# Designs tried in a protein design chat: VH-VL binders against o27280. Part 22

Target 1, 266 residues: o27280
Amino acid sequence: MDSMNVPEVLEIKRIVEESESVKTFIFSWDFRREVRPGQFVMVWDFRDEKPMSVSLIDPVRSEIGISIRRVGEFTDRVHGLSEGDLLGIRGPYGRGFELMGRDILLVGGGIGMAPLAALADEATARGMRVDALVAARTADELLFLDRLEAAGVNISTCTDDGSCGFKGFAHERLLTLEENHDMAAVCGPEPMMFQVMRILDERDVPAQLSLERYMKCAVGICGQCCLDDTGFRVCAEGPVFWSQELSRVREFGRYRRDPAGRRVPW

## First folded at step 1 (VH-VL)

Design cB11 (framework fv_cemiplimab)
Fold by ESMFold2-Fast, scan of step 1:
Structure cB11 (fold): chain C 266 residues (1-266), chain A 122 residues (1-122), chain B 107 residues (1-107)
Amino acid sequence: as target 1 above (266 residues)
Amino acid sequence: EVQLLESGGVLVQPGGSLRLSCAASGFTFSDYAMTWVRQAPGKGLEWVSGISGSGDYTYFADSVKGRFTISRDNSKNTLYLQMNSLKGEDTAVYYCAKDIEPYSSSWSFDYWGQGTLVTVSS
Amino acid sequence: DIQMTQSPSSLSASVGDSITITCRASQSISTYLNWYQQKPGKAPNLLIYAASSLQSGVPSRFSGSGSGTDFTLTIRTLQPEDFATYYCQQSYSTPYTFGPGTVVDFR
């Protein structure tokens, strides 16, 4: 489909303020272009183009939603837009999450809850039991709690400062939760995902992890997704990977790269 | 030559505040996670807090959460522990220590400072 | 939290003895376990990391083994400088809990 190669100019139908720093932009969508949870689109403000995960997939209303955190010049400009304004949308891109079994654990940190919210909708629509662990630094940064509750999801929360739910990090909270799930999906800061993956591996729970930094690899830009294990460059289709694909990657959860490709700590 | 030098330990009253410092040299400070470990007189080791090389990620033991803050100044090669609402149970020698792995965290500590004694009266 | 226990809490030994110290975690920690030695008035020294990896500069008479919940530190042919307190520490998840220690003293 040609629609994947050229941005379509779409009107912002509705804006939902998720928090002080996060907004969800909702557009009418022609579902002849299939969209799955875990996929992303390129958002074009007629000056710059950035990858954004799809956070709402609603074929009944013919809508998609894209959740954007304010972190820089591009996102500041997009946050300044109003209902009725225009954005270019290209995609979807990347491999999405795969669902298997009867029950699923979602572990989301901050804005990482956005693609998991779309996954929760699909899993509940399929009749799966969904448990979600929603983590953030403070209560004000916990995202999509009302939407998850409306979908029938069993919610656990944790905040670093203890302002809501368990006081501590996602992996600390996970150790206090039920051990039996057919699968898990994880999205958030990479150090959090590494710790969570370690626990899920010990529990023999197959997990899929969504790595935002690998979205460019899915559209054929390989510079950010070069993984070194035994000295070979590996370009992997992202952003979603199974835990066994990441378990022996030296880079995952241990260090990151700056724009010049140099190794830096978390 | 790796060196870690703690300072700041003194006698304080319960409910008081104190900031400890750890001056690091002999390695690329910003590449390594750092930790604080304490030891009460005649007792065992207790892990207190850790911080990533960038300073963006911090970790705490339950006994100090909400009262202690860990931070670092990579331009000065210095690690800090801000201790608030001090209790008698916080009386201990406080050690700073360096993670064995650059860039990542294994939370295995290969170099330790000499320790600084904090006494909370009561 | 992951609880760590050590056995024995103390032992008396003679130079030339071989000793073993055990460490148990309240849940599986895979191989994320370290062993430290501490002498009176001194900071701890790392002996073993990742359950069985000998730290550089540490004598080969020290060895570690185990995975999951059960771990051992073995010191073969104990030397005078080995009389100290030994601690295990889990590095699996925060808080990075130390065991209560095992005192190795003169007979």
Scores: ipSAE 0.000, ipTM 0.421, lowest interface PAE 16.4, mean pLDDT 84

Design cB12 (framework fv_cemiplimab)
Fold by ESMFold2-Fast, scan of step 1:
Structure cB12 (fold): chain C 266 residues (1-266), chain A 118 residues (1-118), chain B 107 residues (1-107)
Amino acid sequence: as target 1 above (266 residues)
Amino acid sequence: EVQLLESGGVLVQPGGSLRLSCAASGFTFSDYAMTWVRQAPGKGLEWVSGISGSGDYTYFADSVKGRFTISRDNSKNTLYLQMNSLKGEDTAVYYCATEGLYDSFDYWGQGTLVTVSS
Amino acid sequence: DIQMTQSPSSLSASVGDSITITCRASQSISTYLNWYQQKPGKAPNLLIYAASSLQSGVPSRFSGSGSGTDFTLTIRTLQPEDFATYYCQQSYSTPYTFGPGTVVDFR
């Protein structure tokens, strides 16, 4: 469905409370519209539209899930909805994750575990060995631990405050984990992803990283694509990039864009 | 095989202008940020200027800001450095290089000598 | 601007020696430090990027370490082709800056 751009009005079938700030909204889905881990949909509340990664892909139950953190007006309104309420969904969009080899490392920070949870399901179903490093500021912000465990994933955790698992940042925890994986997938805050990418590069582990800011660029709607330091066609390539591609983006991990499009340090 | 070839270095009078060129081959030129680094005779390396793969973003060392401009023609796989208001202190071998992983300079040209003297 | 210093400015060594060169940044640059080798009359060659990552094709006797403000380059079992000038360089922010260089001479 790469060429279709029409939103469908779908009923919220079920809502799962993942944490105090995160909910997963589950919809019936017609899988004639293929959707892959790492892809996103545009969620429309009949006032505003925002990109959201697909966090559950369940063809057996004919369902998809979209996990949303409460961070602003749009997400606050969506969090106020109940089962039976309606949302507009269009997509999927963007380049999804590619799987290769026998074993994969997932490194997720906060809501970044959402697309990685869907990837874990696919990797496990394909017979891969899956190790996940789940990172958050506090224990209450660790997401999808029960889903990952149910999928047979080997889980390591870390929190900035030490409230669960290793006390420290994702990249500090990664240095204490085994060095060899055939590939990695990383999703979370850009400073975290940048530090993790560097370690994986030193270990010769090819990594794919999902950048939230490139989700709008992947549908050709975001002006921030024009501010990319590398000059490649950002709007055609996101949100998932190989680490080799991102190593040439001077802004990755160093700078962000403010609402006016100005380059500012993290 | 990545190759970079600088040209244009000559003797120039103080206050003069000169344009250097760097011809690139063996890689997708537009995907790489490029840089100019200079080295005065018997001295160390000094970064001069950088340009994004698209050419939309440029950066300069304080010593050349306002006098030099960097540009690129991706259709010709060529990087340029336009040097204006040249000073004796600009005398150096000028190298072009690609910016690779973590903005390291992974491939270098052989250099072209610019001499500013009266 | 971030200032880079290197120590020592020069050293004399023999083939088979192990040597260490240090580099300091005037402010934290995380691991955005690169090491280059330059032989007389030649262009520089990238040895190490991101403080500790070996550039493709560079012999494993070269290694780098450090983060923040203090970094080291180590050359184990020095070979004849290793007599050169070595430069550190920060790529944390523009303007990018190089250290003054360390000359490794044959004893």
Scores: ipSAE 0.000, ipTM 0.397, lowest interface PAE 16.4, mean pLDDT 83

Design cB13 (framework fv_cemiplimab)
Fold by ESMFold2-Fast, scan of step 1:
Structure cB13 (fold): chain C 266 residues (1-266), chain A 123 residues (1-123), chain B 107 residues (1-107)
Amino acid sequence: as target 1 above (266 residues)
Amino acid sequence: EVQLLESGGVLVQPGGSLRLSCAASGFTFSDYAMTWVRQAPGKGLEWVSGISGSGDYTYFADSVKGRFTISRDNSKNTLYLQMNSLKGEDTAVYYCAKDYEDSYGSGSPFDYWGQGTLVTVSS
Amino acid sequence: DIQMTQSPSSLSASVGDSITITCRASQSISTYLNWYQQKPGKAPNLLIYAASSLQSGVPSRFSGSGSGTDFTLTIRTLQPEDFATYYCQQSYSTPYTFGPGTVVDFR
């Protein structure tokens, strides 16, 4: 990739509150460093560094957006920042999504909609028909619905508690949707992605899945991606993989590896 | 080699207070969410409380909300449960358990458990 | 709150038998279902997570299946050390809830 491994200190230009637990941080970006949907950046708060997917790519305004869910100490600190504050950003890194055909199905769970929102923008700009299944536990955790609607995306929602759209899980809703798409892209909790992948495989729809745990492999931290039992060296660039690649990985949906290389169940 | 060791369980009068501790070793404590699960004598398992790896997010069963607080000291690899306004129905063995993830509520199981500490609430 | 039920509440079996224990959730929990084994006087031990994934170090005679609301734990070729109480637990949403347990006795 056309990027340096040293963080650039950037000013937070704008903050969008997507939900109670999710914020999008907008930065001015020099598009001489090309960034594509599905890629991530390393965000540095001058104490710790974490990988975050790029959720907005806007060359017209010279902006990128990074959507961050509040889940731990690092993200809590970042959520406490204001417009005008500084963060270190390095990247982009990783393998982005590839687009093919005339129509695409997006299936996103929670914060997994972040990289898919950027992909939706690119797909619609190419003239593709885009169907999005947006899933969350509750209505207030559904992300990017207004942005997807503005882009001309055909939206279906489901919530586990039935507070918006179909009552149930992404894979249950998927069974009631149109079966024919040229491709799909999936991002969300690993158990959800596993169930969705199985349905798409049965429908013979090629799918790309974005796995957060493989973002570390793309930047040279590979303890969680070494898979001796499959015979594959999964220390290659992630986070996006084709479903055919994942179907042969016994670890997908089942376990990960800790920093010492020991198997740890999901 | 993950180890969890609970302590602090004693006989307490109704309305009293007690603090339980869980000493953790064999893993990077701050990278994992933690939980307390209790079991009344001769009864099943009941989830009590959980805490994220950072300590910033806490969760409680309705039966203990407002009476119990969960906390952790990552510098000491120790989890705490502060129990106030104790009732007879709080009598149980209290287990400390490790989550697979640092984010509590992520859907992961409890992969390692301590041996438990008995709390008895009676006059 | 999500209510969990187990069937049967107890069963008696002989060494070498295959047994199944059923767990039911009051609402769909996808595959966010875990199985634990507890021997008398000891802490619970994780057997199965995500409905069907075998925990490291657990014998292959244990297996889990199911999704949504109905789940099963199967123990093939039952051994003496399998005398225990078995609990299912949903990790789909807080408050987390356990089933009431199934006692497996040797006859």
Scores: ipSAE 0.000, ipTM 0.416, lowest interface PAE 16.5, mean pLDDT 83

Design cB2 (framework fv_cemiplimab)
Fold by ESMFold2-Fast, scan of step 1:
Structure cB2 (fold): chain C 266 residues (1-266), chain A 120 residues (1-120), chain B 107 residues (1-107)
Amino acid sequence: as target 1 above (266 residues)
Amino acid sequence: EVQLLESGGVLVQPGGSLRLSCAASGFTFSDYAMTWVRQAPGKGLEWVSGISGSGDYTYFADSVKGRFTISRDNSKNTLYLQMNSLKGEDTAVYYCAKWEGSYLDAFDIWGQGTLVTVSS
Amino acid sequence: DIQMTQSPSSLSASVGDSITITCRASQSISTYLNWYQQKPGKAPNLLIYAASSLQSGVPSRFSGSGSGTDFTLTIRTLQPEDFATYYCQQSYSTPYTFGPGTVVDFR
């Protein structure tokens, strides 16, 4: 259990229903294994394992939380579990977010708010001012609003259908918000992150973006870890990247990889 | 020799339907996204539709959304455009093109085009 | 949707001239801008990708520059085969959009 590559079997301490499709699974955690916002763990249900971002880091209660959206067979099985059931957890892995300055902007879409909720907790604990733009398709899919409010975060919302806050996409809402922050952190669908990154670059705000598809590079399961197209910026361990790194990846926000590793448009 | 060859362009009545085909050769068809671009007589280029290499993702211009569908058969190296509820404004030469995503982000290989005329 | 405009809509030039065509995007597209050449009765050909990268087989007299919203295509020492229509096209996001074209005609 001192090896990050050996799963520790942990009991599900508590399950929080975040929405109809999202649950947070909470485990007791030994903080001799440090965990930082933006890092992920491998979750093993004794059949398959998948990378999941850490959404709660609480050293006072000795807990971590992992938020999981139901999107397929593995996540369906995990959603069927109850408090007291067991899961294998190994990690943490990957680069976490770095905090700089006094003011931070968080921009999260859907489940992408999960790692940003953990970051908000750390930023507020360090005395930073936190502004969050929370985006989703509908009001019912906005995540962690109560948690962000409890942390003292200044919240703006937008929904594609206009059911809560601004009607439109995150990048459209961002254009109406304050232009000056010391840094930003962004997590959500890649097309959203790409549009947001361009606006932040124009405003000269350094941004960190979390890319789920590069989590497996950090654990070595992909067999080839590189940023395609540029080749030169090889195997920068994810999932968190600076915007200057991503601005030279032509496929970012436009293309993804299918399960066979082929480039496909979003 | 890398080649794209469109076929199917004919005169159709307003409200009619037509299916265009594009036969690809000289490259690994399933590795690349494909697109349709049209040009009305004497006018400029207008992007119409695109499809991923797998066929799982499709894209449409607002002018054709709900009327046109794009598909591909990778076993036959063929791209299709199904055009329904045709209007006079759809009269154009329709080009298929290879959509090179990873290196160029551009349409690097084009077919000869096929003329669709929508008129009474 | 991202709107593309080109200037001029047409120009007359002689063999040996140097010409410049401009393209403007309605919002920042970084360097996701391509240039195509279309000769009468023919399909378009890719000339420039990523705003400034010359496509294989294209003569070095063609060059592209710009980023953000403003882009230029320059043709040095115009040759007879260069009399054609030129289109810019953004590849930043779907739907992809073309400029209206610039006709380069013989004087």
Scores: ipSAE 0.000, ipTM 0.396, lowest interface PAE 17.0, mean pLDDT 83

Design cB3 (framework fv_cemiplimab)
Fold by ESMFold2-Fast, scan of step 1:
Structure cB3 (fold): chain C 266 residues (1-266), chain A 120 residues (1-120), chain B 107 residues (1-107)
Amino acid sequence: as target 1 above (266 residues)
Amino acid sequence: EVQLLESGGVLVQPGGSLRLSCAASGFTFSDYAMTWVRQAPGKGLEWVSGISGSGDYTYFADSVKGRFTISRDNSKNTLYLQMNSLKGEDTAVYYCARDLSPYYEYFDYWGQGTLVTVSS
Amino acid sequence: DIQMTQSPSSLSASVGDSITITCRASQSISTYLNWYQQKPGKAPNLLIYAASSLQSGVPSRFSGSGSGTDFTLTIRTLQPEDFATYYCQQSYSTPYTFGPGTVVDFR
């Protein structure tokens, strides 16, 4: 019996409202089951189970946080819960981010800031200089700004509509930022990640990118696990990949899989 | 199956304006980025301009920035290139081509081209 | 802007020959490199995308290789319909740029 494969029923200790559509659920956690930034857990509401990235890792307080965006029936039900209610948590699963060097750039879009917020905590604790580019459609959808500021992160923002920071897209803002980073970590919509990856590759900055859409592969759904042109399994090797690995995948940034497993343009 | 048909190429005087059209059929037009590539007589290919499937993102070669605009009408399955302040160097066959990506990764289907001649 | 060069500018070959065309980018473009074939009086056709991926319907005698700055297109067992001009093109960043072309003529 692997204890990570059995859901532990945990009480919701705190709920943080990050935006109109995003909440962070905080649980007491036994760190005999270590969790790394970039990993995810399966969240069970006693009806359905869904993968969610870990957004807070605090072994000193023995807490983890899971940030959930309201996008469907499962997430709507979870958003209706209160402090003191119970959820099943199984995991962690997947490859975590690897930290290298002294300077890191984080580029996050929307809910993609969730795993990057946990990474920012680890990077700052290691004494790294952390620059974060936080992107969203509007100012109200920018996530974790107060938390990143409290951690000592140097923050740049951009919004599609110009309501906060740079008016434009993440890759356009990135072109105006300092070129000197030892590594980068990127998480957000695949079209954004694709354009950011190209700029970082040109700057010879090694980047890790998180493919959240493939997290379900870790529980045995193989249809979305195999990336085109490589033959490797995302569930075994992901959800975090180096940019060099993703540069060989034609599907990245162009196609997604619909619920039936068919290729669909972004 | 997939068809792209350019039109509008004519003889124009230097300093004049011209609008090219590309009629698309055989695919869901709004799902694809589109591009214009030109070729001067006896010369190689030169990328001119690109537009995303939604029309929200446009890109231009330095040689045409500020003079050309690219647009599309997804309800009519038509791509346009508005060319202003035409120069002799703009004389070329203009091809429209389809890209599967809003990021213009490659051009998989091309029209037959339409000839624009800029001369007095 | 990324500059693309091709070598040779032209070559003469016979049916049954194997030929190689090279393409060089002025900076690293990873694998964002495409190859097109253009026959006289016709529009270009896509042969290879992402440096080494063969487009559907293109004969297996065509192959591409390379990454970074140096790329090659190889045509094995040249057929009569392969006499054409070949262009490489980077899709790494705008403005997208084509190589000057390589003309493959009958010997």
Scores: ipSAE 0.000, ipTM 0.402, lowest interface PAE 15.6, mean pLDDT 83

Design cB4 (framework fv_cemiplimab)
Fold by ESMFold2-Fast, scan of step 1:
Structure cB4 (fold): chain C 266 residues (1-266), chain A 120 residues (1-120), chain B 107 residues (1-107)
Amino acid sequence: as target 1 above (266 residues)
Amino acid sequence: EVQLLESGGVLVQPGGSLRLSCAASGFTFSDYAMTWVRQAPGKGLEWVSGISGSGDYTYFADSVKGRFTISRDNSKNTLYLQMNSLKGEDTAVYYCAKLGDYSYYGMDVWGQGTLVTVSS
Amino acid sequence: DIQMTQSPSSLSASVGDSITITCRASQSISTYLNWYQQKPGKAPNLLIYAASSLQSGVPSRFSGSGSGTDFTLTIRTLQPEDFATYYCQQSYSTPYTFGPGTVVDFR
């Protein structure tokens, strides 16, 4: 039976506090309904439904985790829940990351490290060498460092304020790191991802980028589907896109859409 | 070291019931999803049913839905398939199989199978 | 349900040949495709998982490729023990489905 479009009410098995503003909610999961890094689920608190990236995929324990940053009314309510409370989950949805080669670079900004943490687990399980550049505004907002270290990932950090690691932005730090990776995966604020993509493209490193704003398009909820100059339906796929696909989108990194579908600067 | 051993396959009358068992050893049974796959004589493989490591989630092929139930006893490292309202087309070798570390990585360990014959 | 088809249904080959078996899914399954080998009277063995990853202990002459709807299993330099039936199987969604199988016979 295909249960993808019907929410299942699941008990919160564990909650991990990742930072003051981020929690990971862990649920029992039947991996007959396959989940890959880069995919998302719709989380229903019995009032509103929001897309959330899967940040933990653990078939050995039969668990998934979703990491949620506290940014508004929905996420504030979810953060107020305890172990044993219930949430509706449906999915997974969207195109996940594809792995290739032996060496991968992960570049994550803030909560964008959530889907990349799941990818790091899969890449290391497959025997790949994983380098992660973890970026945040401050040291307290760097996410998943302990988990990445436990997985054997080679970690570089940067913070805007210099409170941990390199002082500066992710793309500035990337310029000081070695150039040789078979692929990269990038997730974070779109302006950061755009700058990182440019550097990786110049280094001829194929990159996949995860765009949270396209998650609703993947489940058919998006009110606007548009084509770029080449006829590519940017909102028909996602949230993961290859860098070559995004380089054809004039608005990537420069503009976003408001709830009414209007083009606005970042 | 990692092994699966099926038992319970016998000749049974149409409309009858039968329970198959699969004994697991050499791995942490509760950590892995388990499946039943069958093969009719001279035919191909057909996936029948699956169960999560916890036993909380079960899935079935349309051909057996409502007639078969899958369960597990993690304290005994044993998987079960309860087969009710058996039909001639259920005649097959039934294999127990373990899913890999990621369930979508396929069935990495198989038992030798147990033959179920449904005939008068 | 996702339907799986295989081509050819059977083929004859000699030791030392290289052969290709194809598998097609009725809808996109990304890389959630596995290949199994089954010898007469024996249980199937997993050869390839995630479309292209070689299962531990499987000889390197076996390889898999493809994504989406089209997949290929290649066996280079066939050995006598490779004469068997080969099945593809999607693990993208339940119910899991197998292809009808390809019989590889000695010529």
Scores: ipSAE 0.000, ipTM 0.399, lowest interface PAE 17.5, mean pLDDT 83

Design cB5 (framework fv_cemiplimab)
Fold by ESMFold2-Fast, scan of step 1:
Structure cB5 (fold): chain C 266 residues (1-266), chain A 120 residues (1-120), chain B 107 residues (1-107)
Amino acid sequence: as target 1 above (266 residues)
Amino acid sequence: EVQLLESGGVLVQPGGSLRLSCAASGFTFSDYAMTWVRQAPGKGLEWVSGISGSGDYTYFADSVKGRFTISRDNSKNTLYLQMNSLKGEDTAVYYCVKEYDSSGYLFDYWGQGTLVTVSS
Amino acid sequence: DIQMTQSPSSLSASVGDSITITCRASQSISTYLNWYQQKPGKAPNLLIYAASSLQSGVPSRFSGSGSGTDFTLTIRTLQPEDFATYYCQQSYSTPYTFGPGTVVDFR
């Protein structure tokens, strides 16, 4: 269906305030266009277009949700919108998560919990047992705890400052959690994902990791979605990668690219 | 600007105990994992122990498990290595090392080292 | 534990030469390999991380390559200050392990 490559103007049906900096925008969706957890859409405010992960997939209500963190001019404008206002949505794009086995571990940092919340819904609907490690810098930045609890997910939290749950980083908390999972899915800052992946590799748990970088591939600019040494186009071959695929990428977890394309260590 | 200053290295008898200290400055100490690496005279590098930024997770080489303890005091920007049941094979320069981030995986800054001699 | 081996254990070279040092892991470590330089009487310095990423401040004549079990450090147009011992180190899993080192002597 070629229609997914043309922005569709949709009415904002409902807005959920997830935190002071994050809102989920909910739209009616025609599920003849399949959407999978881990995929993203391009959100157009009639001035600029930005990629956003799909955080809610609800075929029963015929709704999708897109969670947006306030980080700049575009997101500030979108956060200023109300129910009934219009946004352009194009997509979905990218690889979704694959589910296997009976037990899954989700490890999310900050807004990285957005695509994992959608995955949690699918995993629980399939009868899997879901453990989620929700990490953030502070308690106020922990996302989707009520939604995960309502879905029957077993939740562990950690904050860098100790304001909620375990005091420390996601990988430090992971070391105290049960090791028996058939698979894992991880989304958050790359240094967090790198250390989590390393622990999961040692436990022989296959992991999928989502790279939530700024991407302009959907508008024809390919450079921003390429990984340094593999040439993967994140929007075409990602943003979800198996840990074995990421093991070939020397950039992963060690440095990022600034707007000028220079390598910047974390 | 990053500085790591080890202290405590002295001559000890086999079976003895010793505590090494490392004073850190020039970075937010609690945000970074820290490690001890040793080097016996004329030999190569051997990783000894690591500790997470929070201090909640510790790791040890098999050669020192059960004998050495790593700890940190983030309020004083100080890393410690408590060494018990010392053996002649523990004779080495001990380096205090900053890891790249809270999780470790590369050793971006090294102190000058402190010499521990275990004589039998 | 992951065992690391290096080859050669020592080498002699002249200023201007290009040299290669190899490092092998006893099991696959992906790209989780670092290279360190230690000059006589000094603490080690990080040169390369993630098998091929050059640490800031390190001259571009140093380069690393490899993945899985086999890794190479290359120094092009060797300079006098490159007289040193070079160590590889796997960062894939604890305990972290170093190679035995390669001593580079000038002829």
Scores: ipSAE 0.000, ipTM 0.397, lowest interface PAE 17.1, mean pLDDT 82

